# VHH binders against Carboxypeptidase Z (CPZ), part 18

Target 1, 134 residues: Carboxypeptidase Z (CPZ), of Homo sapiens (Human) (q66k79r27to160)
Amino acid sequence: NPAGECHRPPAADSATCVDLQLRTCSDAAYNHTTFPNLLQHRSWEVVEASSEYILLSVLHQLLEGQCNPDLRLLGCAVLAPRCEGGWVRRPCRHICEGLREVCQPAFDAIDMAWPYFLDCHRYFTREDEGCYDP
Key: E = the ipSAE of ESMFold2; O = the ipSAE of OpenDDE; V2 = 0.75 times the mean of E and O plus 0.25 times the DockQ between their complexes.

## First folded at step 19 (VHH; framework vhh_7nfr_2)

Design m4 (from k1 with S50A; at its last look DockQ between E and O 0.75; V2 from the best seeds 0.00; counts 0 for: pae E 5.9 > 2)
Fold by OpenDDE, look of step 19:
Structure m4 (fold): chain B 134 residues (1-134), chain A 121 residues (1-121)
Amino acid sequence: as target 1 above (134 residues)
Amino acid sequence: QVQLQESGGGLVQPGGSLRLSCAASGFTFDSYGMSWVRQAPGEGREWVSAISSSGGRTWYADSVKGRFTIARDNVKNTLYLLMDSLKSDDTAVYYCAKPYSRGYWMPFDYWGQGTQVTVSS
């Protein structure tokens, strides 16, 4: 039985799911997302013109492969959130916090700030809230 | 208020060169890293190059390494992009981009209106 596909997690938001159509996130473990995303983008055009999308698209190059694909997929969970059974799913906070701890030096080395849209407190949820590992 | 104004775009043949400029105002220019970003028709925006606040460090996308040179004049509050050996794939609107925070160059909070670069035979 696909665990949780039809069940609403306590912190999930009702949403209309659409096909995931974002090149930078094509390897995500899910195939459906929703608008607006967690950053309140309302179309693919807005997403693809956003600072967040640009950053995700260059992480591999800038960090010389470090922290990838995990960090990119973390960003995808915010920029194109997982949508299943009419609900938006949120990524786990502890995954975000772990990656930040490990990857922060790589950002510092290239004078890049930790992305605001990867604020672990703002966009990520606890385990007891039904989060998933992106 | 922050303002970024790009200029220097135009039509050029493959193998040609262009120099883009970005006039910045409304913020302490020399306290921010700066970047160039471009967007081709039907594509998402692509980071091109970045330069540290002092100009001592530069970064380039793999697609432009060895061909493009980013520079800045902090006295003139101007960012530059020297583009050599231009290819058809370089055709895009080029934007000057300012980061959110001092001392960094990404992520961005402000963009100019852009300048069109067209590489065609």
Scores: ipSAE 0.753, ipTM 0.879, lowest interface PAE 0.7, mean pLDDT 93
Fold by ESMFold2, look of step 19:
Structure m4 (fold): chain B 134 residues (1-134), chain A 121 residues (1-121)
Amino acid sequence: as target 1 above (134 residues)
Amino acid sequence: QVQLQESGGGLVQPGGSLRLSCAASGFTFDSYGMSWVRQAPGEGREWVSAISSSGGRTWYADSVKGRFTIARDNVKNTLYLLMDSLKSDDTAVYYCAKPYSRGYWMPFDYWGQGTQVTVSS
């Protein structure tokens, strides 16, 4: 609970924070996350078996080193969203949009569409809603 | 219904070779890129290789590049993984994986049951 009045619904942001334990995301700037994640995965076992996690773990190989680590960390913000002080923080939409702009040619070069779980409007929020730069 | 069935696994000595097969049904196989993914005991799943829908482009994880060859037969709707120079670190269950859609050939939405590959002396 913040001491002052919040403009966003507190219940929507309230969460139990747990240790971030994904090797692919070990270099994230935060060390706590929550379940369910933004894709509704409910445990590390589910995340580690997911297609989304497998993609993140190999993106640098598929893209021949382009966009690493920024794109991988963007995906980490969806699979292991930042959780601090009992609150979930959503990553900033403008960071997602900027990376898509820069990285789209690398995806085009391998005939791969931008990943559906990196939808900048679905999983990323605006600055006026308290987002962070992953 | 999409079905993927892997076969061809087994026990092999270090330095040996195996050919894995994946029989595909329930979707238009030649419209999708395909991948092999493996899972060693106690580890998460590791992507191994991918091949474009036509077979004209291939990708490999650094750990298998030069030793493994992915191939496909779009007449038989079958995906292959030719594994040479096998090492103990290649011991895993190997899965055939179908991408979400043609425009999203990774991440994967369907997996086979897997075939066990064991490399030991």
Scores: ipSAE 0.081, ipTM 0.486, lowest interface PAE 5.9, mean pLDDT 82
ESMFold2 (binder alone), look of step 19: mean pLDDT 85; pTM 0.864

Design m5 (from d1 with A33G G53S; at its last look DockQ between E and O 0.59; V2 from the best seeds 0.00; counts 0 for: pae E 4.1 > 2)
Fold by ESMFold2, look of step 19:
Structure m5 (fold): chain B 134 residues (1-134), chain A 121 residues (1-121)
Amino acid sequence: as target 1 above (134 residues)
Amino acid sequence: QVQLQESGGGLVQPGGSLRLSCAASGFTFDSYGMSWVRQAPGEGREWVSSISSSGGRTYYADSVKGRFTIARDNVKNTLYLLMDSLKSDDTAVYYCAKPYSRGYWMPFDYWGQGTQVTVSS
């Protein structure tokens, strides 16, 4: 990452990549992730018991099919961030922002705020910082 | 301190009915949506039902739709789950769950102790 051009720096160097083992995220475009994840969960057991993961598993029901699978895969990029060759890749902010704009009315219809773990500025980076499209 | 106390569980026959209650304290109950989540033996936790802060909107997992009714009493600070037409698959510990913040009725940050519902023979 070029200095001063990274809005959100990547995880520390020498991250250990492990197999992605989340059923709800099995169709992600990558097979490896790392711990701790972007929410500081340290194991699959913790992730699978989390409310964040439970939400991802029922989004299609709550939103009546809207925004699936894109929102689910966006959440997967936070809970199981892409890891390649010992380096963590951050998901793209513009994908998060675009989905929020399109999907926010569906969340409003069920009186649910945009999920805090999908904060487009906190967990997502710009394209010029080497992000990927989840 | 947030406190959630479930009650009303028990042993019932298939086809029977049960009413669960959750007494809430330590937060402004009528500002939060609330949910029921269950955990069957050897399984992960499964979302069951949610209700908006006013009670005007209700949501159900497909597995319970038409059989369960969620309700709340914002004067008594109590959440309810009316369970009808119970089947063996409904056997679980049922938890009352409070969402992380006022704008979310999921994901959850507090759970009660749970109440056991057993549907058998």
Scores: ipSAE 0.225, ipTM 0.547, lowest interface PAE 4.1, mean pLDDT 83
Fold by OpenDDE, look of step 19:
Structure m5 (fold): chain B 134 residues (1-134), chain A 121 residues (1-121)
Amino acid sequence: as target 1 above (134 residues)
Amino acid sequence: QVQLQESGGGLVQPGGSLRLSCAASGFTFDSYGMSWVRQAPGEGREWVSSISSSGGRTYYADSVKGRFTIARDNVKNTLYLLMDSLKSDDTAVYYCAKPYSRGYWMPFDYWGQGTQVTVSS
């Protein structure tokens, strides 16, 4: 049986995978990530001191459980991107767009801006580019 | 340029109180929500409290609710954090944080240098 050739997703970036060690993303569906992340953070210390990490860590409290865990996991896909077979995987844009549409009112209600690092056009890829649902 | 300068930290016993201050400059202070975050040794940064631009709305982490009070003086361009009933777990460097966008309080783009708060018997 030919060993399933791990087909490189067309839009994947070559990377060295490391163990995922981020508390707020411990329930992610994958176990390996890479540095730098999609925000160019180069260490766990930098990630854990970042504005993005703080936001993700409090989403549940601030939104009173709304849009979670999906929105948090969306953020995890950016802060600690999925890494498999030496390639970085990117989350699907349509998932990001859908969540923004649904969750935007919750952000507006508490005068919190939609996170810049969840810009659906900047950090997320189309379905035809081999994206995954975080 | 944006500047945030925290002060008021120190050593206190459990059950004690402190008042932190953050002097802000280099931006229209009254147009931004402001926040406090903290970082304990070996831990990630933790959101503590936020206040709307006008001061009309306040938000608190569950860990500090009922003990901490955030306030601001828009005439003095100063943010405050009144900390009562301090616990050992409150030991951390406390940072004043500015949001990225006017009219909001999160996500943040600027931090001060921080002030050390140590709660120990």
Scores: ipSAE 0.787, ipTM 0.893, lowest interface PAE 0.6, mean pLDDT 93
ESMFold2 (binder alone), look of step 19: mean pLDDT 86; pTM 0.872

## First folded at step 21 (VHH; framework vhh_7nfr_2)

Design n21 (from m2 with S101K; at its last look DockQ between E and O 0.80; V2 from the best seeds 0.00; counts 0 for: pae E 3.1 > 2)
Fold by OpenDDE, look of step 21:
Structure n21 (fold): chain B 134 residues (1-134), chain A 121 residues (1-121)
Amino acid sequence: as target 1 above (134 residues)
Amino acid sequence: QVQLQESGGGLVQPGGSLRLSCAASGFTFDSYGMSWVRQAPGEGREWVSSISSSGGRTWYADSVKGRFTIARDNVKNTLYLLMDSLKSDDTAVYYCAKPYKRGYWFPFDYWGQGTQVTVSS
């Protein structure tokens, strides 16, 4: 049985996986994350005190249900990144870009810029880099 | 230097009212949206309310909608939070916050020291 060499996705970072313990991201498709997250937060206390987490917690209210849960889950992929087999998994850039295109008007309507921690070019990876759809 | 100073917190009974103030300095106050955020003991920070730079638009968390009113005086460089019908669950440290960028109320890049609000019988 050729042990399928789990090809490390080129953009994957070695990490110690921990249980996902973030209420706003409890419905994520994965159960393990890692520290530091993609924003360099190093504890749950720091994450929960962050403006990013605060926003994710009220996105449904602010956007009147628009773009959710997809946008929230996109944020979760950054605040509590997926960790599997000792590797950090990154969400797909094209998913981020698609949501930005669709959801930008909702942010404009409430005098909010596209969230900086959802910068598609900074925290998301291309298809060829082994990204996943959050 | 950006400075935000909250005041007006205290001990109140359930059903009571408080008015919080946030004195702002070190920036062009009327160019920024402003926000109130609170943190209860052992809990994460919770967004409470935001107001546009002009004061023409406001946003509220569902937990405070109909009870709290955010306002601002751009001449006095002061942000307010009128809190009516207070509940025990409103007990928290209340912070005022502002973003780096003009014209928005998010993200919360600057914070005050906070003022304690305690609702107890």
Scores: ipSAE 0.728, ipTM 0.863, lowest interface PAE 0.7, mean pLDDT 93
Fold by ESMFold2, look of step 21:
Structure n21 (fold): chain B 134 residues (1-134), chain A 121 residues (1-121)
Amino acid sequence: as target 1 above (134 residues)
Amino acid sequence: QVQLQESGGGLVQPGGSLRLSCAASGFTFDSYGMSWVRQAPGEGREWVSSISSSGGRTWYADSVKGRFTIARDNVKNTLYLLMDSLKSDDTAVYYCAKPYKRGYWFPFDYWGQGTQVTVSS
């Protein structure tokens, strides 16, 4: 294909983007996500029954308003990753690491361990890989 | 193996009271914080309340604060939810939930079978 022209990207399996339908994530900066999500949930019913979503729904109450909405929206990007034009963007690792540092006192106050599904090295990727900054 | 069995649900009128119990076996109950979670028809699961392993600290969702009391008996391995001033929004199946590991609140790795609470006018 001719060098220097605006080409279509190489053929790849594209994601099917669907409307984001999680009440707890309704203020996200994007409106579309995909299944399976980063935790391999395959339906809204599975997400809404999950411990992970339950935690996001109550973080404001448990942390007495601290870290909201940033931490909640970080978790939203794991459970409902941004999908645009068939492409899925993982949330940024450095944002996860920064929030963990800032939010540590609030978690200490309630004796809560950092949630396993917000493991900054498992579900989050680096900026040079095109991550999403929630 | 881990067993959690909820009981004490039923049909009550608005303003009524119920006490839910959760009998726990198959694990060291006094080493874990415990939680109540509920699910209304057609809705996702909603956290209700949690209690520390010793019972010395308790937490409540804003929707139930002042009306519900969580308690535990570490001799009988039983978790309780004392529900007062019930209203229609409290209608749900109530689950007792165990976290995967001490020092963690989430995820829950074991749930009971649930007990139905129905508040009808």
Scores: ipSAE 0.315, ipTM 0.631, lowest interface PAE 3.1, mean pLDDT 84
ESMFold2 (binder alone), look of step 21: mean pLDDT 84; pTM 0.850

Design n22 (from m2 with S101R R102K; at its last look DockQ between E and O 0.87; V2 from the best seeds 0.00; counts 0 for: pae E 2.8 > 2)
Fold by ESMFold2, look of step 21:
Structure n22 (fold): chain B 134 residues (1-134), chain A 121 residues (1-121)
Amino acid sequence: as target 1 above (134 residues)
Amino acid sequence: QVQLQESGGGLVQPGGSLRLSCAASGFTFDSYGMSWVRQAPGEGREWVSSISSSGGRTWYADSVKGRFTIARDNVKNTLYLLMDSLKSDDTAVYYCAKPYRKGYWFPFDYWGQGTQVTVSS
């Protein structure tokens, strides 16, 4: 049952699903998202000017392929969260945690902290709450 | 208060050079990595280059490698971008960006008003 997803995100009580329109996220496994996103951005223009989106477009280059190539899609799940049937789906926490474990040394090597917008406990949910793999 | 002021932009012909400056104040400049970001007309912002707090490490977007040089003067609290072999697609507003955390260059928490670079035949 759609209402039986473990928990509603706080910002998704009445979600309008719109087409995903970010070039960096065009290969996401879903085609619809909503505003505000998980970082409270309210338009594509705001997202496309954000530090978070700028980083996603260059992570593969900066990390020289040392890290899981899925970091971009993990960030896309925060900036353009999956929207289905009027509800926001949250990405799985264990995917975020797994990527952090393997990628943290690569971030340290380039003087970059783990991105705050990839906080695995803040933006990602548990499997028993109905999350998806980005 | 954190202040970043970009300057040195202008109109230049293809193949020309410019040096951009970013005057920084209101924070311990030599404890932070710094970055340049640009925005072309009608497009989102694009990362250009970053430099470590000491200046000992630098990073460049593929589109500018070999043509642009980032540098810093930690005595004068100034960030620089030397742009050589300029091309029309380098036309953009250029911003310097400060990260929120010492010892890093990302994520950015502040950038200034920017300086316009126009490369025109």
Scores: ipSAE 0.347, ipTM 0.643, lowest interface PAE 2.8, mean pLDDT 84
Fold by OpenDDE, look of step 21:
Structure n22 (fold): chain B 134 residues (1-134), chain A 121 residues (1-121)
Amino acid sequence: as target 1 above (134 residues)
Amino acid sequence: QVQLQESGGGLVQPGGSLRLSCAASGFTFDSYGMSWVRQAPGEGREWVSSISSSGGRTWYADSVKGRFTIARDNVKNTLYLLMDSLKSDDTAVYYCAKPYRKGYWFPFDYWGQGTQVTVSS
């Protein structure tokens, strides 16, 4: 049985995986995350106190249900990144870009810029880098 | 230097009212949206309300909608939160916050020290 060499995605970072314990991200498709997250938060306390988490917690209210849960899950992929097999998985850039295109008007309507922690170029990876759809 | 100073907190009975104030200095107040955020003991921070730079638009969390009113006086550089029909669940430290960027109310880049609101019989 050729042990399929789990090819490390080129952009994957070695990490210690921990159980996902973030209420706003409880419906994520994965159960393990890592610290530091993609924003360099190093504990749940820091994450839960962050403006990013506060926003994710009220996105449904603010956007009147628009773009959710996809946008929230996109944020979860940054605040509590997927961790598998000792590696951090990164969400796909094209998913981020697609959501930005569709959801930008909803943010404009409430005098909010596209969230900085959802910068598609900063926290998301290309298809060829082994990204996943959050 | 940006400064935000909350005041007006205190002990009130359920059903009571409070008015919080946030004195702002060190920036052009009327150029920024402002927000109130609270943190109950043992809980995470919760967004309460936001107001546009002009005061023409407001947003509220569902938990406070119909009971709280956010307002601002751009001449006095002061943000307000009128809190009516207070509940025990409203017990928290209340913070005013502002973003770095003009014209928006998010993210919460600057915070005050907070003012304690306690709702108890």
Scores: ipSAE 0.697, ipTM 0.848, lowest interface PAE 0.7, mean pLDDT 93
ESMFold2 (binder alone), look of step 21: mean pLDDT 84; pTM 0.846

Design n23 (from m2 with S101M; at its last look DockQ between E and O 0.55; V2 from the best seeds 0.00; counts 0 for: pae E 2.05 > 2)
Fold by OpenDDE, look of step 21:
Structure n23 (fold): chain B 134 residues (1-134), chain A 121 residues (1-121)
Amino acid sequence: as target 1 above (134 residues)
Amino acid sequence: QVQLQESGGGLVQPGGSLRLSCAASGFTFDSYGMSWVRQAPGEGREWVSSISSSGGRTWYADSVKGRFTIARDNVKNTLYLLMDSLKSDDTAVYYCAKPYMRGYWFPFDYWGQGTQVTVSS
């Protein structure tokens, strides 16, 4: 049985995987992440001091439960990206775009812009690039 | 150059009150939402409260709701945080933060140096 050559997803970056140790993302579907993250943070200390982490930690409160946990998990996929088999996995762009469409009014209602680190075109990949649904 | 300077921190007993101030300069203060964020020792930063550019709307973390009041004086370019019924868990460095974009209060792109608040018996 030819050992199915695990085709490296075209957009995957080689990485050293570490245990996921981020409280706000403890319910993520994966247990390993990597540094630097997709925002080029290089330590947990930097991550936990970041505006992105602060926002994710209060999304439920700010949006009154709307769009959660999906939006938080989307943020986790960027702040603490999935790492498997020595590769960084990226979340699917269409998931990001769908959530933006649905959740944009909730952000508008509280005078908040769509988070820059959830830029669907910058941090997310297409289906044909081997993305996953966070 | 954007400048944020916090003041008003100190040592207080549980149940006490403090008023923090943030003096802002180098930008059109009344065009930006503003926020308070705190960081306890060994902990990550925690959002405390935000206020709209006009001051007409406010938001609070559940941990401080009913005890803290955010306010602003757009004539004086000053942000305030009135803290009542202080608890030991409120011990932290408190930061004033502004966003890059007008009309919003997030993201927190600019920070002051912070002011220490210590709540102890």
Scores: ipSAE 0.692, ipTM 0.844, lowest interface PAE 0.7, mean pLDDT 93
Fold by ESMFold2, look of step 21:
Structure n23 (fold): chain B 134 residues (1-134), chain A 121 residues (1-121)
Amino acid sequence: as target 1 above (134 residues)
Amino acid sequence: QVQLQESGGGLVQPGGSLRLSCAASGFTFDSYGMSWVRQAPGEGREWVSSISSSGGRTWYADSVKGRFTIARDNVKNTLYLLMDSLKSDDTAVYYCAKPYMRGYWFPFDYWGQGTQVTVSS
């Protein structure tokens, strides 16, 4: 459909780690994140007003529990990326690809394309680049 | 160029009803799914309901299911939210939202100015 502004993921470089403060992501396996996130949001206010976070907060209702919590935690890894020791960790691409195959029919059932902010090539990296399983 | 104008909000007693309208212009209304999103004072935005481009499919948040009805009139380019059995937790500004992508209702691209719904204690 319509082409939007191209948002590049952040480069893997030194970062200031801050406390993760998203209620929808409180069960993530990490408790520190950084700004900007992988979508270039620069504050909690921007994240919490975003379409991406609004979707994540109700995804379990929309999909009637299918793919929860794995899909939600995948989205958390994009909106609140793991930050450790002053560095951002990217989530693994193969986890994204596996979830897409399992969960794509559930999105089709609600007239929704696979979420653009879960683009497995854009926001997720290979195991040989030091990724983690969210 | 896209315009969304909500109306029909007001002050109602608990158990009352309201019908919200959203007049749409500047885009091909019947090519897009549409949504209602609300925001209570001091809180983030909460998805309420969505409807497919044809009106044949609808989705509701658990908090409003059975009480609210989303509808659209593709001749008049108008989105509606019929709100029944209102309670104090429904107090919020209600926005209609247009998605970025044709044939879908997400991601939200454009928002109206909102209409205030206040349910008395």
Scores: ipSAE 0.482, ipTM 0.734, lowest interface PAE 2.0, mean pLDDT 86
ESMFold2 (binder alone), look of step 21: mean pLDDT 84; pTM 0.844

Design n24 (from m2 with F108Y; at its last look DockQ between E and O 0.78; V2 from the best seeds 0.00; counts 0 for: pae E 2.8 > 2)
Fold by OpenDDE, look of step 21:
Structure n24 (fold): chain B 134 residues (1-134), chain A 121 residues (1-121)
Amino acid sequence: as target 1 above (134 residues)
Amino acid sequence: QVQLQESGGGLVQPGGSLRLSCAASGFTFDSYGMSWVRQAPGEGREWVSSISSSGGRTWYADSVKGRFTIARDNVKNTLYLLMDSLKSDDTAVYYCAKPYSRGYWFPYDYWGQGTQVTVSS
């Protein structure tokens, strides 16, 4: 019986999973994350002091409910990445790109630049790399 | 070198008022939106208010809307936060924040050292 070699997703990094304890991401579809996160934050204290955390916490207010919760969850996938089976999971690039296309006008309307930590090319992976939809 | 220096914090009673100032230097102040953020003990940082580069547009968190007023003097390179009707929940260190890019107020690349605001009877 060929022991199904759990094929490491090509873009997955080995990680120690910890319980997700971030209020802004409490509704995420996963319950475990890892440190460092995709932004190299190494503790909840650092995360909660970050500009990324601040943004995610006020997206609903700033965008008047537009693009949420999808955009917030996209941010959560970077700030508190999904961790399963000792591996970090990365969100899909096409999801990021789609949301950017739809939500960019809302950011422009309030003089906010597209956040660097939502750079679709930097923190997101292709479909063939085993990405997930956050 | 970019510098942000907050001042004006202190101890006030509930219902009191304070005016915070942020002295900015090392960048073209009038080309950037600016923001105030705060952090209460044991809590994450919270966005408070932002103002456009010209001062013509302002944004407020729901928790401070109607009580706080953000303003700026581009000649003096100074950001202000007028805080009225202060509540105990407003107790925090208040930070001035600069954005990365001209014409925007977010995301932030620099913070001041902060000024302590304590609201207590």
Scores: ipSAE 0.674, ipTM 0.826, lowest interface PAE 0.7, mean pLDDT 92
Fold by ESMFold2, look of step 21:
Structure n24 (fold): chain B 134 residues (1-134), chain A 121 residues (1-121)
Amino acid sequence: as target 1 above (134 residues)
Amino acid sequence: QVQLQESGGGLVQPGGSLRLSCAASGFTFDSYGMSWVRQAPGEGREWVSSISSSGGRTWYADSVKGRFTIARDNVKNTLYLLMDSLKSDDTAVYYCAKPYSRGYWFPYDYWGQGTQVTVSS
């Protein structure tokens, strides 16, 4: 960058930010999210009835403390994506990929495939797109 | 088509026991893990227990470990939940849930209608 004025835009979409209301995600580093979320859920009622939220709420118990809190916070970034200044921030793909590699044996131990809602290519973006570490 | 029918709920005293059943049809029952999930009034759905397709492995939420036992009969295509030492916090509608994929127990694609368990004195 020879001029110093051009900056890479954040990995974000225009959005209306609302208060984060999921108890499972209360320790996230942000307090605002948006609807629809990255899974196209349109309300807290839909999220709280979903298979994704059911799993996320108990991952710590199922994995006997392995990968916690990083894996739970990764899921929070999908179900309650960070919303900041009218824009949705996307979590970093390389964090997802690294965590999947480390945590896959724990999922194998409980006869569970890596969760479809944590697809690192679908819901996570690259650092050159302005992602954040959840 | 897939059908799941829960039964065996009712009103019990604290410290009591109850056995829930879930009759399954319309799929190859012994190829799928199965789960019990419950929902108390005004709450979201809470995972309770899961069992592998063969019945050789079981998993329990911390809130029910040591009190509940999940079992299955792959000849009768029936899932069970034996509940002992019941507490008021166990009051909920209990659902059996079938997973989408063979060999796993999550995520769920079919639910039963549920059976009510009420623990009060």
Scores: ipSAE 0.373, ipTM 0.649, lowest interface PAE 2.8, mean pLDDT 86
ESMFold2 (binder alone), look of step 21: mean pLDDT 85; pTM 0.855

